VHH binders against RNA-binding protein 12 (RBM12). Designs and how they scored, part 4

Target 1, 78 residues: RNA-binding protein 12 (RBM12), of Homo sapiens (Human) (q9ntz6r430to507)
Amino acid sequence: FCVYLKGLPFEAENKHVIDFFKKLDIVEDSIYIAYGPNGKATGEGFVEFRNEADYKAALCRHKQYMGNRFIQVHPITK

## First folded at step 24 (VHH)

Design j1 (from y5 with W102F F105W)
Fold by OpenDDE, fold request of step 27:
Structure j1 (fold): chain B 78 residues (1-78), chain A 123 residues (1-123)
Amino acid sequence: as target 1 above (78 residues)
Amino acid sequence: QGQLVESGGGLVQPGGSLRLSCADAGFTFSSYAMAWYRQAPGKERELVARIDSGGKTNYADFVKGRFTISRDNAKSTLYLQMNSLKPEDTAMYYCAAYEVTFESWDRYEYDYWGQGTRVTVSA
């Protein structure tokens, strides 16, 4: 039950992703924030949820804001 | 009001090691993500390594396991352990910091920069 994130603030950390998905059960150490070859954040990330219900709820967070950033949440496979 | 002061640079032979330090003052160190940048003569400033407030690290592709970024929040100090140095690593190395808050997410800009410390790798 993994989702792809797009539009993350470049300063985003795991705690911000956790807060964005508040009350949803995230798999420990599953949060990945993507960085490019130059080491700069791309605004993309991944996170896995422990159950289908929370996964579906996570998808409903699509188009919500993290700070002033518009966050896209998409279903993906590992 | 914040200030970053780098140290540890110098002249070293290829294959040698250096440990850079960046001491901060005037801001809450533990709340800041930190980074090392470098600028070689005639080149643009480039990211070397980044460490967030939680200690998660990321490195530029050219690092290839040679450098390690770390932080000591108790000492308000950032480090860059550089091993297996190459002539191509010759540059001015800068410490940078930005506070990770919702208010800071509208920009990809650091709040503080150090004056830099020079690293020269030469045979």
Scores: ipSAE 0.018, ipTM 0.334, lowest interface PAE 6.6, mean pLDDT 87
Fold by ESMFold2, fold request of step 27:
Structure j1 (fold): chain B 78 residues (1-78), chain A 123 residues (1-123)
Amino acid sequence: as target 1 above (78 residues)
Amino acid sequence: QGQLVESGGGLVQPGGSLRLSCADAGFTFSSYAMAWYRQAPGKERELVARIDSGGKTNYADFVKGRFTISRDNAKSTLYLQMNSLKPEDTAMYYCAAYEVTFESWDRYEYDYWGQGTRVTVSA
């Protein structure tokens, strides 16, 4: 039950992703934030949820804000 | 306004080790993401390792487990332990930091850079 994130702020860290999905059951150590060769975030990431209910709830947070940036939440296939 | 100062560079033989330090006594590290970069003469500056404000680390592929980034927030010091040094590691090594605030949503630059410490690996 993985989702793909777009629009993450350059300053985003695991704690900010956890807060964005507060009350949902994230698989520990599943949070991935992509960094480019310059050491700066690309705005992409993914997160796995422990159950289908939380995964569906996570998809409903599509275009909610983290700071002043909206975050896209998309289903992912491996 | 903080000033990052690197130390610990020098001349070593291949296979040797060095521990680089980066500090500023008036600088609080706990809200900063930090990194080590290096630049060989005539080359562009490249990432060596980074550590975010929560302690999560990332390494460049060329490190291959030879270097370890760490920090001690109580001492306001960032470290780079370099083992199994090779001639291609010869470069000026720089410490960099940016504050994690969410106030700069288009940020692409570090807020602070050190002046660098030179590492030379040669037989």
Scores: ipSAE 0.087, ipTM 0.494, lowest interface PAE 5.2, mean pLDDT 78
Fold by ESMFold2, look of step 24:
Structure j1 (fold): chain B 78 residues (1-78), chain A 123 residues (1-123)
Amino acid sequence: as target 1 above (78 residues)
Amino acid sequence: QGQLVESGGGLVQPGGSLRLSCADAGFTFSSYAMAWYRQAPGKERELVARIDSGGKTNYADFVKGRFTISRDNAKSTLYLQMNSLKPEDTAMYYCAAYEVTFESWDRYEYDYWGQGTRVTVSA
């Protein structure tokens, strides 16, 4: 049960992803924030959830804010 | 002061090791994400390793386990342990940092850079 994140701010870290999905049962070691070869965040990320109920709740947080950026939450393909 | 100062560069033989340090006594590192970059003559600057404010690390593919980034926030010092050095690692190495806040909505650059420390790997 994995979601794909877009729109993450440059400052986003694991703790901010955890807070964005607070009260949901995430696999904490699954949190991935993508950085390009130049060391700059791409705005992309990935998080796994332990159960389907929390996964569905995570998808409902699509377009909610982290800091001053709204976050896209999508089902992961493949 | 908001100027980072690198040290620990030098001349080493292939297969050798160096430990780079980066410090600034003028601020606390604990709220900063930090990184090491390198630039060889005629090449683009490239990421070597980064460490976020929570201690999570990322490495460029060419590192292949040879380098380790670490930080000591109490001493405001960033380190890069470089082992199994190759001639292709010859470059100027730079320390960089940005403060992690949620008041920065369009940050795309590091806030601070050092002047660099030279690493030369040759026989």
Scores: ipSAE 0.150, ipTM 0.551, lowest interface PAE 4.5, mean pLDDT 79
Fold by OpenDDE, fold request of step 27:
Structure j1 (fold): chain B 78 residues (1-78), chain A 123 residues (1-123)
Amino acid sequence: as target 1 above (78 residues)
Amino acid sequence: QGQLVESGGGLVQPGGSLRLSCADAGFTFSSYAMAWYRQAPGKERELVARIDSGGKTNYADFVKGRFTISRDNAKSTLYLQMNSLKPEDTAMYYCAAYEVTFESWDRYEYDYWGQGTRVTVSA
């Protein structure tokens, strides 16, 4: 039950992703924040949820705001 | 106000190693994301490595496993272990820090910069 994230603030860390998906059960150590070849954040990431209900709930967080940026949440196959 | 002071630079032969340190003062080290940048003569400053407040690291492609960024929160010190150094690694190396806050997002701006430490790789 993995989702793809787009539009993350460049300063985003795991704790911000956890807060964004508050009350949802995230698989430990599953949060990935992507960085480019120059070492800078791309604004993309991934996170896995422990159950289907939370996964579906996570998809409903699509276009909700993290800071001043809305986050795209898309389903993906791991 | 905070301050970053780099050390550990010097002259080394190709294939050699250096360990850079960045000591901070005046701010809460553990809450800051840290990074190493470098600027070679006639080139723009570029990111070398980054470590967030949780210890997660990322590197520029040119690092290719040669460098390791780490931090010691108890000592308020950032490190860059550089192995297998090449002449093209010659540059002034800077450490930088920024506090991850919601207000700082979309800026990607560092709160603090060091004065730099010079690394010269030459046969």
Scores: ipSAE 0.019, ipTM 0.360, lowest interface PAE 6.1, mean pLDDT 87
Fold by ESMFold2, fold request of step 27:
Structure j1 (fold): chain B 78 residues (1-78), chain A 123 residues (1-123)
Amino acid sequence: as target 1 above (78 residues)
Amino acid sequence: QGQLVESGGGLVQPGGSLRLSCADAGFTFSSYAMAWYRQAPGKERELVARIDSGGKTNYADFVKGRFTISRDNAKSTLYLQMNSLKPEDTAMYYCAAYEVTFESWDRYEYDYWGQGTRVTVSA
């Protein structure tokens, strides 16, 4: 159960992602924040949840704020 | 204001090791994300490794387990342990830092850069 994040601020770290999804059961080592070749965050990330209920709750966080940026939360599709 | 100073560069044979240091006694590292960059002649500056304020690390693909970034916040020192050095690693190595704050959430640039230390790996 993974979600794709967009709009992450440049300064976002694992602790900020955990706080954004507070009270949801995240697989802790699953948090990924993407950085480009120049070392700047791309705004993308991934998070895995341990159960379906928390995964669905995470999708409801779509367009909520981390700092002064709202975060897009998308289901992963291919 | 803080100034980052790199040291530990030099001339080394292929397969050798160097440990780079970056220090500043003027500010506390614990609220900073930090990184090592390198720039070879004729190439763009590129990320080598970064370490966030919580200690999580990220490495460029070309590192392939040969380098390790670490820091000692109590001593205000950032390290890059470089093993199995190759001629392609020849470059100026720079440390960089930015403070993690709410005012900096829209930041796209590092706040501080060092002047660099030269690493030469000669066959």
Scores: ipSAE 0.038, ipTM 0.463, lowest interface PAE 6.2, mean pLDDT 78
Fold by OpenDDE, look of step 24:
Structure j1 (fold): chain B 78 residues (1-78), chain A 123 residues (1-123)
Amino acid sequence: as target 1 above (78 residues)
Amino acid sequence: QGQLVESGGGLVQPGGSLRLSCADAGFTFSSYAMAWYRQAPGKERELVARIDSGGKTNYADFVKGRFTISRDNAKSTLYLQMNSLKPEDTAMYYCAAYEVTFESWDRYEYDYWGQGTRVTVSA
């Protein structure tokens, strides 16, 4: 039950992703924040949820804000 | 007013190792994301490694497992363990810090920069 994230703040950390998906059961150590070859964040990431209900709930967080950033949440097959 | 001071640079032979340190003073170290940058003569400054406030690390592709960034919050110190050094690693190495807040997300501007420590890799 994985989702793709787009629009992450370049300074985003795991704790911000966790807060964004508050009360949802995230698989430990599943949060991936993408960085380019130069080591800079791309604004993309992935996270896995432990159950389908939380996965569906996570998709409903689509277009909500993380700080001042608009976050896209999309279903993805990992 | 915060300040970062790098140390540990020097001259080493290819294949050698160095351990850089960045000492912090004047701000809450544990709430900051930290990074090492480098700038070689005639080249642009580039990111080497980053470590967030939670300890998660990221590296530039050229690192290829040779370097390790780490932090000691109790000592307010950032480290860069550099192994298997190459001549192309020759550069001025800078420490940088930025506070992770929800107020500003769209910049790669760091709140603090060190003056740098020089690393020279030569036979």
Scores: ipSAE 0.020, ipTM 0.401, lowest interface PAE 5.1, mean pLDDT 88

Design j2 (from y1 with W102Y F105W)
Fold by ESMFold2, fold request of step 27:
Structure j2 (fold): chain B 78 residues (1-78), chain A 123 residues (1-123)
Amino acid sequence: as target 1 above (78 residues)
Amino acid sequence: QGQLVESGGGLVQPGGSLRLSCADAGFTFSSYAMAWYRQAPGKERELVARIDSGGSTNYADFVKGRFTISRDNAKSTLYLQMNSLKPEDTAMYYCAAYEVTYESWDRYEYDYWGQGTRVTVSA
């Protein structure tokens, strides 16, 4: 039960992802924030949920704010 | 280089260990994300490891569990423990920091860099 994140603020950390999905049961070690070869964040990420209910709830948070940025939450289709 | 200052570099044999330190008395490290980078002659600077303000860590693939980033906020010191060193680890090693604020959400640059410490694995 995995989602793909886009639009993450460039200073986003695992704590910000956890807060964005508060009250949902995420697999904490699954949080991945993509960084480029020079160590700069790309705005992309990945998060796993422990159950289908929370996964579906996570998809409903599509276009909610993290700081001043809309976050895109996409299902993983493969 | 407010100028972060690295130390602990040197010459070491393959399979050896070094511990790099990075300090600045003017920093309160607890609000900063920090990293170690390296640059070998003729190559681009590349990430080695990073540690965010909450203590979560990321490592480059080439680290393969050989290096550990850590910080001591009370001493305002960042560390890189490097074990199982290989000749390809030979480089200048730099520390870097940026302050984690909402005002900096779109920044692409570290605020502070050190001058580097040289690590030679080789002879």
Scores: ipSAE 0.020, ipTM 0.413, lowest interface PAE 7.0, mean pLDDT 76
Fold by ESMFold2, fold request of step 27:
Structure j2 (fold): chain B 78 residues (1-78), chain A 123 residues (1-123)
Amino acid sequence: as target 1 above (78 residues)
Amino acid sequence: QGQLVESGGGLVQPGGSLRLSCADAGFTFSSYAMAWYRQAPGKERELVARIDSGGSTNYADFVKGRFTISRDNAKSTLYLQMNSLKPEDTAMYYCAAYEVTYESWDRYEYDYWGQGTRVTVSA
């Protein structure tokens, strides 16, 4: 059960993603923050959840803030 | 203020291993996100591995489990263990750091870079 994130701040770290999804059961080491070939953050990310209930709860956090950035949470469908 | 110095590079045969270190005694690592980059001749620098201030790691696809980034905050040292080295890994390897603070939350540049250590993998 995976979601796709958009809008991540450049300095976002795994701890910030964990806090954004607090109370949800994230698969250990599943948090991915995308960087381009030159190491620059793209604002994209990926997170896997251990169960369907937490996955659905994660999708409901679409359009919430992480720091000063508006985070989009999308199901992985493509 | 921090001054980063890399070491541990050298010449190694394909399939060999090296451990790179990045340190400076005046640099307190615990509040920094850190990374290893490399630059082969004629190419732009590319990320090899990144470790955040809390110890979580991220690796470039070309690493494919061969390299391990780690940090020892008590010793103020960043490491890159490189195994199963290939000729394609030949490059200058750089460490980089930025301080994770409210003031730096939206920063897009690393605060500090080392001068680099050369890794050459040749048969």
Scores: ipSAE 0.000, ipTM 0.234, lowest interface PAE 12.4, mean pLDDT 73
Fold by OpenDDE, fold request of step 27:
Structure j2 (fold): chain B 78 residues (1-78), chain A 123 residues (1-123)
Amino acid sequence: as target 1 above (78 residues)
Amino acid sequence: QGQLVESGGGLVQPGGSLRLSCADAGFTFSSYAMAWYRQAPGKERELVARIDSGGSTNYADFVKGRFTISRDNAKSTLYLQMNSLKPEDTAMYYCAAYEVTYESWDRYEYDYWGQGTRVTVSA
């Protein structure tokens, strides 16, 4: 039950992703924030949920705000 | 106001190793994301490695597993273990710190910079 994230703030950390998906059961150590060849964030990431209900709920947070940023949440295969 | 002081730079032969340290004072170290940057003569300053407040790390592509960034929150110190050094690694290495906030996390804006420590790799 993995989702792809797009539009993350460049300095976002795991704790911000956790807060964005508050009340949903995230798999421990499953949060991945992507960085480019220069070592800087791309605004993309991934996170896995422990159950289908929370996974579906996570998808419903598509286009919600993380701070001042729209976050896209898309289903993907792990 | 905070302060960062780098140390550990020096002259080393190709293939050698160095361990850089960055000691902080004047701010809450554990809540800050930290980074190492470098600037070679005639080149732009570039990111080498970054470690966030949670301990997650990322590296520039040129590092290729040769360097390791780490932090000791109890000592308020940032480290860069540099192995398999190459002449092209010659540069001034800078320590930087920033606190991630909802107001300014869309850009790399560091709150503190060190004065730098020079690394020279030469046969």
Scores: ipSAE 0.306, ipTM 0.692, lowest interface PAE 1.6, mean pLDDT 91
Fold by OpenDDE, fold request of step 27:
Structure j2 (fold): chain B 78 residues (1-78), chain A 123 residues (1-123)
Amino acid sequence: as target 1 above (78 residues)
Amino acid sequence: QGQLVESGGGLVQPGGSLRLSCADAGFTFSSYAMAWYRQAPGKERELVARIDSGGSTNYADFVKGRFTISRDNAKSTLYLQMNSLKPEDTAMYYCAAYEVTYESWDRYEYDYWGQGTRVTVSA
């Protein structure tokens, strides 16, 4: 039950992703923040949820705000 | 006001190793994301490695597994272990600190910079 994230603040950390998906059960060590060849974040990431209910709930947080940035949440196949 | 002081630079032969340190003072080290940058003469400053407040790391492609960034919050010190050094790694290496908050993460600037430590790789 993985989701693709787009629009992450470039300095976002795992704890911010966890907070964004608060009350949802995230698989341990599943958060991935993407970086380019220069070592800088691309604004993209991935996270996995432990159950379908939380996965669906996560999708419903599409375009919710992380600080001043709205985050796109898209379904993907692992 | 905070301060960062780099050390550990020097002259080393190709294939050699160095360990850089960055000691901080004047701010809460554990709450900051840290990074190493480098700048060679006539070139742009470039990111080498980053480590966030949670310990997650990322590296520029040219690192190729040769360098390791780490932090010791108890000692308020950032490290860069540099192995398999190449002449192309010759540069001034800078330590930088950035406080990541919902209000600051789009500033695109570091709160603190060190004065740098010089690394020279030459046969």
Scores: ipSAE 0.285, ipTM 0.678, lowest interface PAE 1.7, mean pLDDT 91
Fold by OpenDDE, fold request of step 27:
Order: sequence, then structure tokens, then C-alpha cells
Structure j2 (fold): chain B 78 residues (1-78), chain A 123 residues (1-123)
Amino acid sequence: as target 1 above (78 residues)
Amino acid sequence: QGQLVESGGGLVQPGGSLRLSCADAGFTFSSYAMAWYRQAPGKERELVARIDSGGSTNYADFVKGRFTISRDNAKSTLYLQMNSLKPEDTAMYYCAAYEVTYESWDRYEYDYWGQGTRVTVSA
């Protein structure tokens, strides 16, 4: 039950992703924030949820804001 | 009010090692993300390594596993262990710090910069 994230703030950390998906059960150590060859964040990431209900709830948070950025949440296969 | 002071730079031969340190003062170190940048003569400043407030690390591709960024929150100190140094690593190395906020975290803008420490790799 993995989702793809787009539009993350460049300096976003795992704790911010956790907060964005508050009350949903995230698989431990499953949060991945993507970085480019220059070491800078691309604004993309991935996170896995422990159950289907939380996965579906996570998808419903599509276009919600993380600070001043709205976050795209898309279904994805690992 | 914050201040960063780098140390540990010097002259080394290719294949040698250096350990850079960055000591902070005037701000809450543990809440800040930290980074090492470098600037070679005639080149733009570039990111070397980054460590966020949670301890997650990222490196530029040219690092190739040769460098390790770490932090000691108790000592309010950032480190860069540099192994297998190459002449291409010759540069002024800078320490930078930023606090993630909803207002400013969508850009790579740092709150504090050090004065830099010079690393020269030459046979």
C-alpha cells in the first residue's frame, strides 16, 4: 500500500510527511524523499501504509497542503 | 545572532583524509538541518552533504561514498569526514544551517553560514 508524493517542500523531513498523514499507520522506515545528483530534493517521495483503509485515506489527502505547498498523492506499485 | 565556525581544513596529498568540524553558537543546534558546501576557484558553490534535524543524510554524486556527514547535538557540532581525497576536492568548505519552517522550507536558503575552511589536495 504505497503512495507517490509530489510537490514536497525542498527541505521537508520525514516528520513532516508523518504529520501530513497524521492518524494513518505508516510502515516504519518506509518514507523515502527523493534527491537529485546534486544532492538536492526533487520534491518527490514515497511512503507505505500498513493497511488498505489507511492507504485509501492517504489517497484522499491528495491536494492538501503541507505548509505553503499542496501535495499530490498518487497510487503506485513498488 | 547565530554563528558557525568551520575548522579542520588544510593541505593533504591525494588519497589522504581530513575531518572538518563546524561549531555553532547562538541558536538551537538540534532543531536545525545542517549542510556542507564547497566552492572551488572559478566555480559556483555546490552542495556536498546534508543532514536534517532527524539525522537523515544526503550526498552529492561526486562524493561517491568518500565523505560522511554527521552531527553531535550535545556538542552543537557538525562534522565532515573526508576520505580518499582527490585534487578535484580542493575548495573552500562552508558549513550552513537552516531551520525548517512552513514559510521558508520550499527553498534552499540557509539561516547561517560559516566563514569557511580551506581544503587543498595536491601531490
Scores: ipSAE 0.307, ipTM 0.691, lowest interface PAE 1.6, mean pLDDT 91
Fold by ESMFold2, fold request of step 27:
Structure j2 (fold): chain B 78 residues (1-78), chain A 123 residues (1-123)
Amino acid sequence: as target 1 above (78 residues)
Amino acid sequence: QGQLVESGGGLVQPGGSLRLSCADAGFTFSSYAMAWYRQAPGKERELVARIDSGGSTNYADFVKGRFTISRDNAKSTLYLQMNSLKPEDTAMYYCAAYEVTYESWDRYEYDYWGQGTRVTVSA
């Protein structure tokens, strides 16, 4: 049960991702925030949830704010 | 203070190790995200490794597990442990930091940079 994140602010850290998905049961070791080869944040990330109910709830937080930027939450197709 | 000073560079044989340090005595690291960059002759400056204020790390692909970024907040020191050094690692290595705040989340610039320490890997 993984989601793909876009729009993450440059200053986002694992604690901010946890807060964005507050009340949902995140696999905390799964949180990934991507940086490009030049060291600048790409705004991408990935998060795994422990159960389907929380995964579906996480998808409903699509376009909610983290700081001053809205966050896109997308299902992962693999 | 806000000015970073690197040390630990030098000449080393291929396959050798170096530990780079970055410090500022008036600097409280716990609220900062920090990084090591390098610039080889004729190349653009590139990321080597970064560590966020909570301790999560990220490495450039070329590191391939050879380098480890870490920090000691009690000593206000950032480290880069460099193992299995190759001639291609020859470069000036720079320390950088920015304070993590919630006022501007689209920041793409570091607040502070060091002057650099030279690493030369040569037989």
Scores: ipSAE 0.005, ipTM 0.339, lowest interface PAE 9.6, mean pLDDT 75

